# VHH binders against o26223, part 315

Target 1, 191 residues: o26223
Amino acid sequence: MKLLWTSQHIKVTVHIDGKVSKMDVLEAIKTRRSIRKYQDREVPEELIDKILDAAMCGPSAVDERPWHFIVVRNREMLEKIPEVHPYGAMVKDAPVAIIVCCDSSLEKIPGFWVQDCSIASQNILLAAHSLGLGAVWTGVYPLEDRVEGIRRLFSIPEHVIPFSVIPLGYPAENPGTRDLFDPDRIHLEKW
Below, E stands for the ipSAE of ESMFold2; O stands for the ipSAE of OpenDDE; V2 stands for 0.75 times the mean of E and O plus 0.25 times the DockQ between their complexes.

## First folded at step 21 (VHH; framework vhh_7nfr_2)

Design YD29 (at its last look DockQ between E and O 0.01; V2 from the best seeds 0.00; counts 0 for: pae O 8.5 > 2, placed apart)
Fold by ESMFold2, look of step 21:
Structure YD29 (fold): chain B 191 residues (1-191), chain A 124 residues (1-124)
Amino acid sequence: as target 1 above (191 residues)
Amino acid sequence: QVQLQESGGGLVQPGGSLRLSCAASGFTFSEKWMSWVRQAPGEGREWVSGISWSGSWTDYADSVKGRFTIARDNVKNTLYLLMDSLKSDDTAVYYCAKHIYSAFPETQDEFDIWGQGTQVTVSS
């Protein structure tokens, strides 16, 4: 067990089984990988709560916060998601998935909900990683067949738009880290 | 370029069997939900059966449950309907149709591609 001091270095009691871990934010961003294979191991509700708290910390256009989240643990529902999402096969093997949705009645400025829900989705990925979990963003919006498929599967009302499905669990694979920094993508003052 | 072509219809006696085929081209068949829809003389179109892109999730109209089997071959881009224990009420033109959405349909507006149909006639 390691204890860290100060508000700049958050203090977390780390469980021996690895359910909770502390990670510097830049390290989390640089080392997060899409994880598509999961252990047969439950994810505690406390970790899901922390992940969703992190999801809601993101900025949103005019503070509109249009996001809603569906937490899916039911085995039958998880097994049906791949049938409305042909590249979401790993969802059936995940202990839990989070569906990120936009409630369009909460929009304050038209069209920015996509950015808002993207920010929430990325925060879910980073928070899961920092807690020792693996996750992957599977795209729903803007693919109309997937949007309507997920909407009907989960009885999501017409004014609510499913944006992404994020299966997560303790990882059963390790793709390794990558060095993706490319100075040629950086332009000073102008193109 | 995008087409659905049905085949396998014909005349059959009550209690007989037929297998319908639907050849798909011009779209990624293996990613799309598909259905069979029929139209009997003097009636509107009736959804018969649907199948998810992988084939693992299927559903049937109550009128055909236990008698019809929907299947697909994503290598050959072909949809099938095995019809067994045919009745005179099954007489119709049978269409294959591509779903717009990855869901069982609620209306006929949820199909964007239709075949030309194949006639199935069940007569004594």
Scores: ipSAE 0.250, ipTM 0.666, lowest interface PAE 4.9, mean pLDDT 90
Fold by OpenDDE, look of step 21:
Structure YD29 (fold): chain B 191 residues (1-191), chain A 124 residues (1-124)
Amino acid sequence: as target 1 above (191 residues)
Amino acid sequence: QVQLQESGGGLVQPGGSLRLSCAASGFTFSEKWMSWVRQAPGEGREWVSGISWSGSWTDYADSVKGRFTIARDNVKNTLYLLMDSLKSDDTAVYYCAKHIYSAFPETQDEFDIWGQGTQVTVSS
C-alpha cells in the first residue's frame, strides 16, 4: 500500500546510498531550499572540506577575500548558539555548523565585505545541497546583539565580524521546490 | 519481541478530541524517530505526523496542522497523538510506525515496524 504523501513532497531522491548525485549548477540553484531539520547523522569531514573549498571560490571585491570560517562540531557549542541567535534553534540539532566571518583587516574597499561574505555563504548553501546535505543561512550581521553574542561565544576578536551561521546536515525534511521566477522583476533596457 | 501497540481510538463527534497512545517495546525507543500514519476506508495510508528521537522536531501533514500534536515520552516508551477539532475526514485507522532512518519519511519503505492500529471514527 503506497503512502499518500501530499503533492508538495517532490521526491528529492536523496539517494541514501552515499552516491552524491552530481547536480549541475542550475539544478543546484533552482532546487536548493533552506533545511532546518537534520538527521541524526554525522557529516563527513570530506564533505565539509568540499563545501569550504567552494566557499572560497567566490569572487570578492578587489580580490580581498576577507572571509574566515569557523567549523563547529562541538555539541555544547552548537547548543549554545540558539541562546544568542533567536532564529538559530535548528543549530542545536545540526551535526555541524559553519560560521562565516569577515576579517576587517583584509578589507580593501569599505563595505564590500558584506557582499563577499554573502557570496561565500551562498556557495556554502549550494555546495551543501549539491552534496546531498541541507543547510540554512541564519543571519548574524548586521544585528548587533547576534554579532556580539556569536563573538563572545566563540571568542572572535574585535576586528573579525561574524556574518552568518550555517548549520548543515543530512536533511530530515523535504520542503519541496519553489518557482520564484517573476517576469515583472525583469526590465529590458529601461525601468 | 519488537512491538508497537496503539490505543485511545474511539467514536467522537465532530469538533471533539482524542488522545492516541502507542506503546513501544523490543527496541530502543528513545533512539528512533516515530510517526503516525492513518488509513481511511477505501483509501491508501496517509502520513499524519512525525517526531524526532528527542522530540525536538515535529512535523504534520497539512490536513492536520494546527489540530493535531505529536509527542513522546521516552521514559515510558510511548508515542502520543493529541487530536483536537476532529473532522469527519479524520475517520481512519491510525497506526504508529517506527522509522528506519532518523528523518521524516518520504516513502513507506522508511518504516520497519507497525502497530495494529486503532480505529478513530468522527461522526455526528
Scores: ipSAE 0.014, ipTM 0.300, lowest interface PAE 8.5, mean pLDDT 89
ESMFold2 (binder alone), look of step 21: mean pLDDT 83; pTM 0.846

Design YD3 (at its last look DockQ between E and O 0.72; V2 from the best seeds 0.00; counts 0 for: pae E 3.4 > 2)
Fold by OpenDDE, look of step 21:
Structure YD3 (fold): chain B 191 residues (1-191), chain A 124 residues (1-124)
Amino acid sequence: as target 1 above (191 residues)
Amino acid sequence: QVQLQESGGGLVQPGGSLRLSCAASGFTFSEKWMSWVRQAPGEGREWVSGISWSGGWTDYADSVKGRFTIARDNVKNTLYLLMDSLKSDDTAVYYCAKHKYSAFPKEQDEFDIWGQGTQVTVSS
């Protein structure tokens, strides 16, 4: 019985009446895609707040919570980001971007901040998706040229490390869903 | 091997024009900021012009602003410097330099790859 996985077009019916349909966590995880095209539509501050709230709900090493977030809406700045990030071209088309940073002064254990900021970044992506937005993770750290580029552009202190740039907006593309399950990557009890 | 190779230098009269080229190899040229730096006899190195990876952002030293144009061809892995209205004070060895960072340099140590340079002499 070949289960014809009918590509159910998840019509994210953005109901006009502001009721964001609640997406369950597994659905959010499984259906999330990187979105690089955005509508010419502003993202309400309320949604950004919800996304940032979600970003701060992730675990961190010994609860160090080293993350900071720069919310960028200024068009000039959004247009400059691609100049310091060669793979960040879509940022100029987004109504808003979040820069995830680590404050090294908040680290309790060195090196775990990468995991912490990764978790925060992923939560941003999932939250955005669950709210009917599209987003993409553009990596900054550990590439020194991008790190310093973003640092200088946003006047980020030396003790703060830019980690990722995440443009967000209402999606203007639908790349579909992927099944990424690979049983060959699962080992029982031993390798 | 990582390499920058300048060309196009020469002798020119005041008011003349030159086009310098810098051929890049051994790294992803299209992702890196590039600059021209010059060194006149008996003087230190002077930053001349810089360009972002896409070419969307350029900057110039005050001494060359309005006369020089920096450009790049990422398909050809080549950096250019168009020099118009050349002056005697433009006489120098011109170096192509790769930026360490995606930003205009604050200091000379922010370049990690240099060419061998090409001589530009402006003399009547």
Scores: ipSAE 0.632, ipTM 0.838, lowest interface PAE 0.8, mean pLDDT 91
Fold by ESMFold2, look of step 21:
Structure YD3 (fold): chain B 191 residues (1-191), chain A 124 residues (1-124)
Amino acid sequence: as target 1 above (191 residues)
Amino acid sequence: QVQLQESGGGLVQPGGSLRLSCAASGFTFSEKWMSWVRQAPGEGREWVSGISWSGGWTDYADSVKGRFTIARDNVKNTLYLLMDSLKSDDTAVYYCAKHKYSAFPKEQDEFDIWGQGTQVTVSS
């Protein structure tokens, strides 16, 4: 059996970083690591646009697409996020963060928005990685104190649920790759 | 056993200063937002000041802004309120309170742990 993988990488011109990033999809999935240290470099708006386009390509329950995104570049706001999110200290050092939210008025099947926003969040991480950026998912939902804290900080309305905060930037660390495949997690036909 | 215990209240002359302390136990103090709330004789409770878990973000009611300073010591699990330029309108029982949310409260009871309170009396 012969398996041919063809991938198309969107070519982008990065104004601050002149290198165009290109990465196979399986490589991106296997090599993406949480990055919590960032260079003091701006992330071009064009890259954020591509990342959010990728985020919105994810599947959702009944195609409900409940997600909304807040792009945060304001230094003062980025510095306040750690005060709401005790384990989000790296956000203050990021040039930009994306807040993934659910608009509950878009739900068609109650409760599946968590999966939907998780898929969008993971797509953000993979797209950022494929473009030469580092990112990390910092959890907000289901921790009620963080959810309300982020909601008030960004004036998010009550029917919209902040799900995750994803700081990103050009990485200032390289954790390397890991081999995580575990065949004991695979069950054929039944448990 | 979850507990907040205030101390440092007392009688002071107008223009004087007091330092309130609140010892916390039974919860992870260093991860929680905290406030001081006061209740004057015959009045409802009034939010005085709040502080984020790290101490990096503070806010004050307009009635005390510039005169009071909130602080915390996450090693000693202690919340403080330094009160300067006290006036008769500051006479109240002062309570230490833990926030339900990581945000400054709106004008509703958003606190789930309360201390017993400490009396502050500003009088000649």
Scores: ipSAE 0.360, ipTM 0.728, lowest interface PAE 3.4, mean pLDDT 90
ESMFold2 (binder alone), look of step 21: mean pLDDT 82; pTM 0.840

Design YD30 (at its last look DockQ between E and O 0.68; V2 from the best seeds 0.00; counts 0 for: pae E 3.3 > 2)
Fold by OpenDDE, look of step 21:
Structure YD30 (fold): chain B 191 residues (1-191), chain A 124 residues (1-124)
Amino acid sequence: as target 1 above (191 residues)
Amino acid sequence: QVQLQESGGGLVQPGGSLRLSCAASGFTFSEKWMSWVRQAPGEGREWVSGISWSGKWTDYADSVKGRFTIARDNVKNTLYLLMDSLKSDDTAVYYCAKHIYSAFPETQDEFDIWGQGTQVTVSS
């Protein structure tokens, strides 16, 4: 049975009247795109709080929850990030960025923090999208040059590892949705 | 193969000028911070100047500030050092060095790739 996924153009009707239509989780996942262009519009603190709440709701290894978050709104700092992250050019155009970090002192099992912070980062992206914002995951870890660049720029302690930088804002682009389903990547019972 | 190759060194009189070049290969030059480091005879290595990947940020040792200019061409994978008002104390082997980190260096251990160096001699 070839499930003909009809690409229903979900018209994200951005209702002007501030009521963020509740996006269901599957819709959020399927329609999320990396957004690298932002409107000249501030993101309310309330939305950031919701995003951070979502970021902290993900599972972590043995519930270690090693994540910390730096919320950056300072324009000067946002403009500096691209210099220490060559692929972070869009950060300077965002009204806000979240830096996801790991506190190594909170690790209970070595190495799983990468998964934990990844989950947190993805939740940030999904939450942002569901709230009508655009975001993009700019990888910091495991690239040493970026890790140390961000560390020094934000005076991050040695035991804390910057993992990702996620700029957020109201989207000024619409890249559309894409179907990424690949049945060839699915193996039943055995490879 | 990862390589840095300096050129442009030579003999010059005090007050003269030189332009050093460093050709980079084997890595994505445009993504990396770069520096010039020099070593005078009988002395340790001295950081001279650094530049961010984009070239937007530059910094200089106090000893060369106002006289030297660091620049880069990411299309040509080349780092430059313009040296004006040269002094006898500028006599050294000048090395091009790739940063490990996207930051100005705090120690000499923050470089992972070095060139072979080019000799600069300032003498009357």
Scores: ipSAE 0.821, ipTM 0.915, lowest interface PAE 0.5, mean pLDDT 92
Fold by ESMFold2, look of step 21:
Structure YD30 (fold): chain B 191 residues (1-191), chain A 124 residues (1-124)
Amino acid sequence: as target 1 above (191 residues)
Amino acid sequence: QVQLQESGGGLVQPGGSLRLSCAASGFTFSEKWMSWVRQAPGEGREWVSGISWSGKWTDYADSVKGRFTIARDNVKNTLYLLMDSLKSDDTAVYYCAKHIYSAFPETQDEFDIWGQGTQVTVSS
């Protein structure tokens, strides 16, 4: 057993048999599944802070970092999201959701905010998974009916574009790992 | 063909009731927000009531709150307006309209499909 102590916070990292107890990044990517069923259990603010920190670590076009995040815990608001988003029924059952938005006034290269916010959204999914939470990306942009519906529901200004809604919570399902590698999608040197 | 067809209008005395229906075809009605909008002769269009795609979220203009009830049947692709305690100010052509956005409207230009209307006349 190998013990390591850090003074950053009260938390410590413990190595056992040369292995870290936290999830390896490749394992996180391979084992993350969309989770649509959640326990009736509150997600601590600390975990949300860690997830959003991870979201903001993503690269962005010319470092424009156009993202903003709305953390939604209010039960009445979570229940209204499916009325804007007919395929987002699971949001009403989540203890919390994160809305990923683009502030278009921060955009430096037109249209790259979509990639920027997609990266932030995927980082949210991976970070949630690594912390023992389940999440799913529900699409908002580019569907204008959903974009405007979410904007009005959360009083989002005209220059801010809601991109995705990500409900999350402690999972109440375990769909298991999938084998999705397809070598026919790999092209060497040319198409 | 995309179509909205209203029915159920007519002549009624003050205090009376009517039920309006709107049959929808040519689009996925069960995924769209819908409204009733009315227009009195020589007046602009006035939003009356709206309903979310599931029917769970509704809202009403202040002038009709407590007297009118909006409802929908997503199996029959039909929108309804139950009008009680009618008064002369309710006289108008009533239109069924499909929202562009999944939200209650802020302006009159937020509908892209309209019915032809059904006349409601409240007169002594």
Scores: ipSAE 0.394, ipTM 0.755, lowest interface PAE 3.3, mean pLDDT 90
ESMFold2 (binder alone), look of step 21: mean pLDDT 84; pTM 0.859

Design YD31 (at its last look DockQ between E and O 0.67; V2 from the best seeds 0.00; counts 0 for: pae E 4.1 > 2)
Fold by OpenDDE, look of step 21:
Structure YD31 (fold): chain B 191 residues (1-191), chain A 124 residues (1-124)
Amino acid sequence: as target 1 above (191 residues)
Amino acid sequence: QVQLQESGGGLVQPGGSLRLSCAASGFTFSEKWMSWVRQAPGEGREWVSGISWSGRWTDYADSVKGRFTIARDNVKNTLYLLMDSLKSDDTAVYYCAKHIYSAFPETQDEFDIWGQGTQVTVSS
């Protein structure tokens, strides 16, 4: 019996009337994929606001909330990002990108900002997906060449560390879903 | 082993042309910005030209602008400098250098790998 893995195309029916069907949190997590191809379609500001709201809802160490966000829509700037990020080619094709940054002056405990910004970045991905958008996490930190490249490109102050670049748009690809559950990675009580 | 090796230098008359090459090994060349830097006798190092990882962005010192062309082949892991209309003042040891950052350099400290250099002499 060949279990035909019916790739349930979760048709995110973006209703014409702007009402995005709500995914439950588990569905969003399980069905999210990195999207690197985008439609030639603008992302409404309202959706970006919702995504950023979600980004700021994550926990942070001692509630330090060190994150800042640069929203980039300028086409020239989007086209420049790949030059300072060799694996950021898709950014030039996105209608918008969010650069997640850490303000080190807000850090209360050293080093936890990486976790904080990671949580924020993941929330951006999940929120985007739940709203019918595609996104991908392109890592900036901890690679010094990318960090400084993005810093100079966007005139980011020295005390602020660019962490990730996340292009977003309506998806022009459907990579399908993956089952990434691995019971061998689960240890009970001891290793 | 991480290495940059320059070649193509030599003696040329004023108005002549040379093509320098820099062979890169030991790192992912295609992901790094590269520059040429020169040092004339008795002088400090001077940035000459830089190029982004893709080759889409290039920049030049004012002293060589319009005469020199920087290029790269990421398949061959090679950096090039085409030098036209050479002048006596272009006489120097030319170094290829790997950028630490994905940006044009502001200081000489922004390079982490250097070649041994190749001598360019422009003389009548």
Scores: ipSAE 0.806, ipTM 0.909, lowest interface PAE 0.6, mean pLDDT 92
Fold by ESMFold2, look of step 21:
Parts: C-alpha cells; sequence; structure tokens
Structure YD31 (fold): chain B 191 residues (1-191), chain A 124 residues (1-124)
C-alpha cells in the first residue's frame, strides 16, 4: 500500500466577521468591480489592517516600497474630500477611505513611485473584494490641483505625494461580472 | 480665452452693503476653487474669502468673517461676494481669482487667473 500525497489548488482564504471565505485569485481579479454605494455599516479595524498588509505585499522598483497610507474614518474629513476631488462624491458616503501616498524620500529610482503606488492601490481593491467589501480607486495624482488639495486637507508634508483616494465599505450594489478579454490586444513576437 | 470680470463695486457709507459679481469664461468654472482678494491703496494683496468648486466649503479672512458671504452659481459661471456692515478699512480694489490648487491659499502666488478688479470705497 503506497502513501499518496494530494495537493490542492492554492486559494486565497480570508476571514470576514469570523467566517472563512474561499476565493480563487483569478476569480477575485475577474469579479472585482468598482463599488460606489455602501451600506451604513462600519468596517472593522481588523479588515483595514488586512487590506493594508496586502497593499504592502506588492512589488516595487528596486524594492523601494515608497508607499504610506492614511486611514480616514472621520465624517467631517470624508465629507471634505469631494470638495477637493469632484469625482469623489461617493467618499462622503463611505465608512472609511484609504489615501495612498508616496514618500519621495524613499524613492531609489526617480519616477517609478507611480507604478509602485498603483500596485499598492490595486492590491487594496483586490483585498477589499476578497474580504466582502467594495471599493473604488479615485484618482488624485497627476492632477496637481487635487494633489495639493488633498495634501493640505490632511497636513501631508511637501515630500509626500498623495496618489489615490480609495473609499470602501460593505457594498450596496452589485454591477455584475464582465468578460473583457480582447485577443486583438495580444501581439505575438512583435506588434 | 480665460477671463474673469468683476462688477458691483461702488461708493457706500459705513455700515452699508454691496454685492460683487464675477463672471467667468474660458475654463471649467464648476470644477475650480475661487477666491476674492483685495488690495487697498499702497498695500499688498489681502486674501478675503475662498470657496470650493461646489460651494459647500468656504472660508474667510478674520478681518471680514461674519460680515462677508462668498457664494457661487455654477450654472451661470458666476462668483459672488455679499459684503455687509462695511467699514472704512474695507476700501480696496476687489479681485476675483482662480485657484491653482483645490485648497484655501497659504501664499499669495496660488492664483493663476485674475480679474481686472472692481473698486469698493467705504466713506462717510
Amino acid sequence: as target 1 above (191 residues)
Amino acid sequence: QVQLQESGGGLVQPGGSLRLSCAASGFTFSEKWMSWVRQAPGEGREWVSGISWSGRWTDYADSVKGRFTIARDNVKNTLYLLMDSLKSDDTAVYYCAKHIYSAFPETQDEFDIWGQGTQVTVSS
């Protein structure tokens, strides 16, 4: 009688309100949608910690890891963000928002921080989705009026660059899944 | 062509009221923060009041707080300043100005578009 070893496909397992969730990473990527309507329900600090842990797992240029995060729960501050960011109206209705920033003193290669903070921002979106939350990326950089507006609103120093504002909460909408694969975007060997 | 045009200035007695208007064209007014800035004869520019793009967030210099009200109409692309309880030291040329940033200004160089100004004179 031989001993058999069985392997299973690796799943992203997370805890939501004490419950274990199973989510395949490809399914998480394909099913994540921008969510702009949220339940009137607080998001536990534990979930925010898990999301930010995931954000910091992203690769960065020469491992510079230039990111910093501001967690915003204060109602007055959340209500002021749309005044800086006209397309961020849903932020005032979110229980929490995360501001992704670059600390330029941590840059090792100039200019790659945009890619670094984009990776962290996408990881926030995916982690939130896997935890049963909805989120949306609202752009700040490179619009200088928004960058400076957010910087002053949150007392962010001159060497730190706010990149994105990501409101999040338990979803109050379900926009459904899309099939976005387009073979015409794929070029073999050359253009 | 980007332009700001003020109107509504004039001569008024102390304690009187005036309403200033500023017509904007050539940029997306409804997405920009705006301010009123004044300059008395022989003096530098003094920030008076500012307003966010939606009109929801306003702020005022201490010298005018409680007496002046800033407002905007994003349909008509017009900025307003209602001035009540006017005092002699409110005498100045009043300019409307477009912010570079979506924030209340920290320095006097944070405006990129200025109107021609309208004279307000408060005299007994």
Scores: ipSAE 0.308, ipTM 0.711, lowest interface PAE 4.1, mean pLDDT 90
ESMFold2 (binder alone), look of step 21: mean pLDDT 85; pTM 0.863

Design YD32 (at its last look DockQ between E and O 0.68; V2 from the best seeds 0.00; counts 0 for: pae E 3.3 > 2)
Fold by ESMFold2, look of step 21:
Structure YD32 (fold): chain B 191 residues (1-191), chain A 124 residues (1-124)
Amino acid sequence: as target 1 above (191 residues)
Amino acid sequence: QVQLQESGGGLVQPGGSLRLSCAASGFTFSEKWMSWVRQAPGEGREWVSGISWSGDWTDYADSVKGRFTIARDNVKNTLYLLMDSLKSDDTAVYYCAKHIYSAFPETQDEFDIWGQGTQVTVSS
């Protein structure tokens, strides 16, 4: 990057590859799709940092913020996740995955950590989408075989509960948008 | 309804080979990790080998490494143990066991379904 001075003013050259894009929040929510095919392309650490910052902006029960995140880039580890998680085959093809966990020692009101970690997980999906990445939520909790399998694979301590595994990368598919609004699911004043 | 049925045991001379089979029914075999566990006369149970649901991740006790091969056929819902270079120390009842967790076991309490066992006897 080169900065030039002219007539008491500063000239700024903006990188085309670093151009900031902005997506309306309703557009992001409506156009986000589960992406299970990824380009062979690295995801910069800076984007992961932005995604995790967004994850931590979610509300939580009594502001308990019970979440922890494991960022997985190691190929051997990514390739082992499908052996724990039969429906997580796409994880082996992702450049990176985020494991969302609950630290039960941070829980202030029992049982609300599931909602807390769900909110953080959805924020990861939306933030990734807004940054031009694709992601998918693969479930771990409440399936005991997956929870313990992931815990042992990543040496997660007993008081920490792995909740979800979210592979992400630059998308190699475009499933399109869907119209899922169903007014019959809306009940006014009573069931 | 959930069952594991071992077969293929027998009497074999030292240096011989056997193939054990375990037929599974009543659960989704293709999604579960499986192990072979053996018990010699008058002794506790010893984990022999384990295999992930896909068959791509296997592990073996040091006592059998290089001589035994675990395999599975998810179409036939069958677990196998190919035993080569058998020794008298391999004499035991061999059990097929279903893992509770998608991990190699740390204790015997991590199996929720056991077969009835098949006797393997290696005569010196």
Scores: ipSAE 0.394, ipTM 0.755, lowest interface PAE 3.3, mean pLDDT 90
Fold by OpenDDE, look of step 21:
Structure YD32 (fold): chain B 191 residues (1-191), chain A 124 residues (1-124)
Amino acid sequence: as target 1 above (191 residues)
Amino acid sequence: QVQLQESGGGLVQPGGSLRLSCAASGFTFSEKWMSWVRQAPGEGREWVSGISWSGDWTDYADSVKGRFTIARDNVKNTLYLLMDSLKSDDTAVYYCAKHIYSAFPETQDEFDIWGQGTQVTVSS
């Protein structure tokens, strides 16, 4: 039985009355898309707080929680980010961006911080989506040119590693949903 | 093979103009910051000018401000240096250099690829 997933245009009816319709976790995961176009609309601080709360709820290696977050709303700074990130053009159009960083001094086991910050970044994306926002993960680490570019731009200490830049805003595009399930990637008991 | 190749150097009189070109190959030129660096006889290397990947950000050494213009064509993978009002002190080998970082250089160690250089001689 080929479940014809009818592409129901989930009209994220942003109800004007501020009631963000609660999206269940599976729906959030399955319907999330990278959003690179944003409305000329500010994101309330309350939503950012919720997103950051979600970002910090992910697991980390031996519970090291090495992540830090820079919330960028300054227009000048947002406009500068694309200069140090050649694929970050959309950042200048976003009302806000979150830079996910690792404080290496918080690492308990070397190398797992990449996983930790990835989890945090993904949670940001999912939380944003669930709240009616669009976001995209722009990779910084492990590219040295971007890492140092972001570091210098934001005066980030040497022991702190910028990992990702995530612009956020109310979406001005709807790329639709994708079915990414691939049974060929599933192996039972052995390869 | 990763390569930078400078051209356009030569002999010019004081007050004259030159246009240097740097052809890039073997890497994604459009994603990298680039600079011109020069070395005069008996002197160390001097940073001359830098440009961001998009070309939106440029900077110049004080010695060349107002006289030199850095530009790039990412379609042609070419970096340019327009040199006007040349002075004898501008005599040097001019190098094209690729940045390691997406920032203006603080040290000479921030370049990972260099051209062979092109000679610019300003002499009356």
Scores: ipSAE 0.798, ipTM 0.907, lowest interface PAE 0.6, mean pLDDT 92
ESMFold2 (binder alone), look of step 21: mean pLDDT 83; pTM 0.845

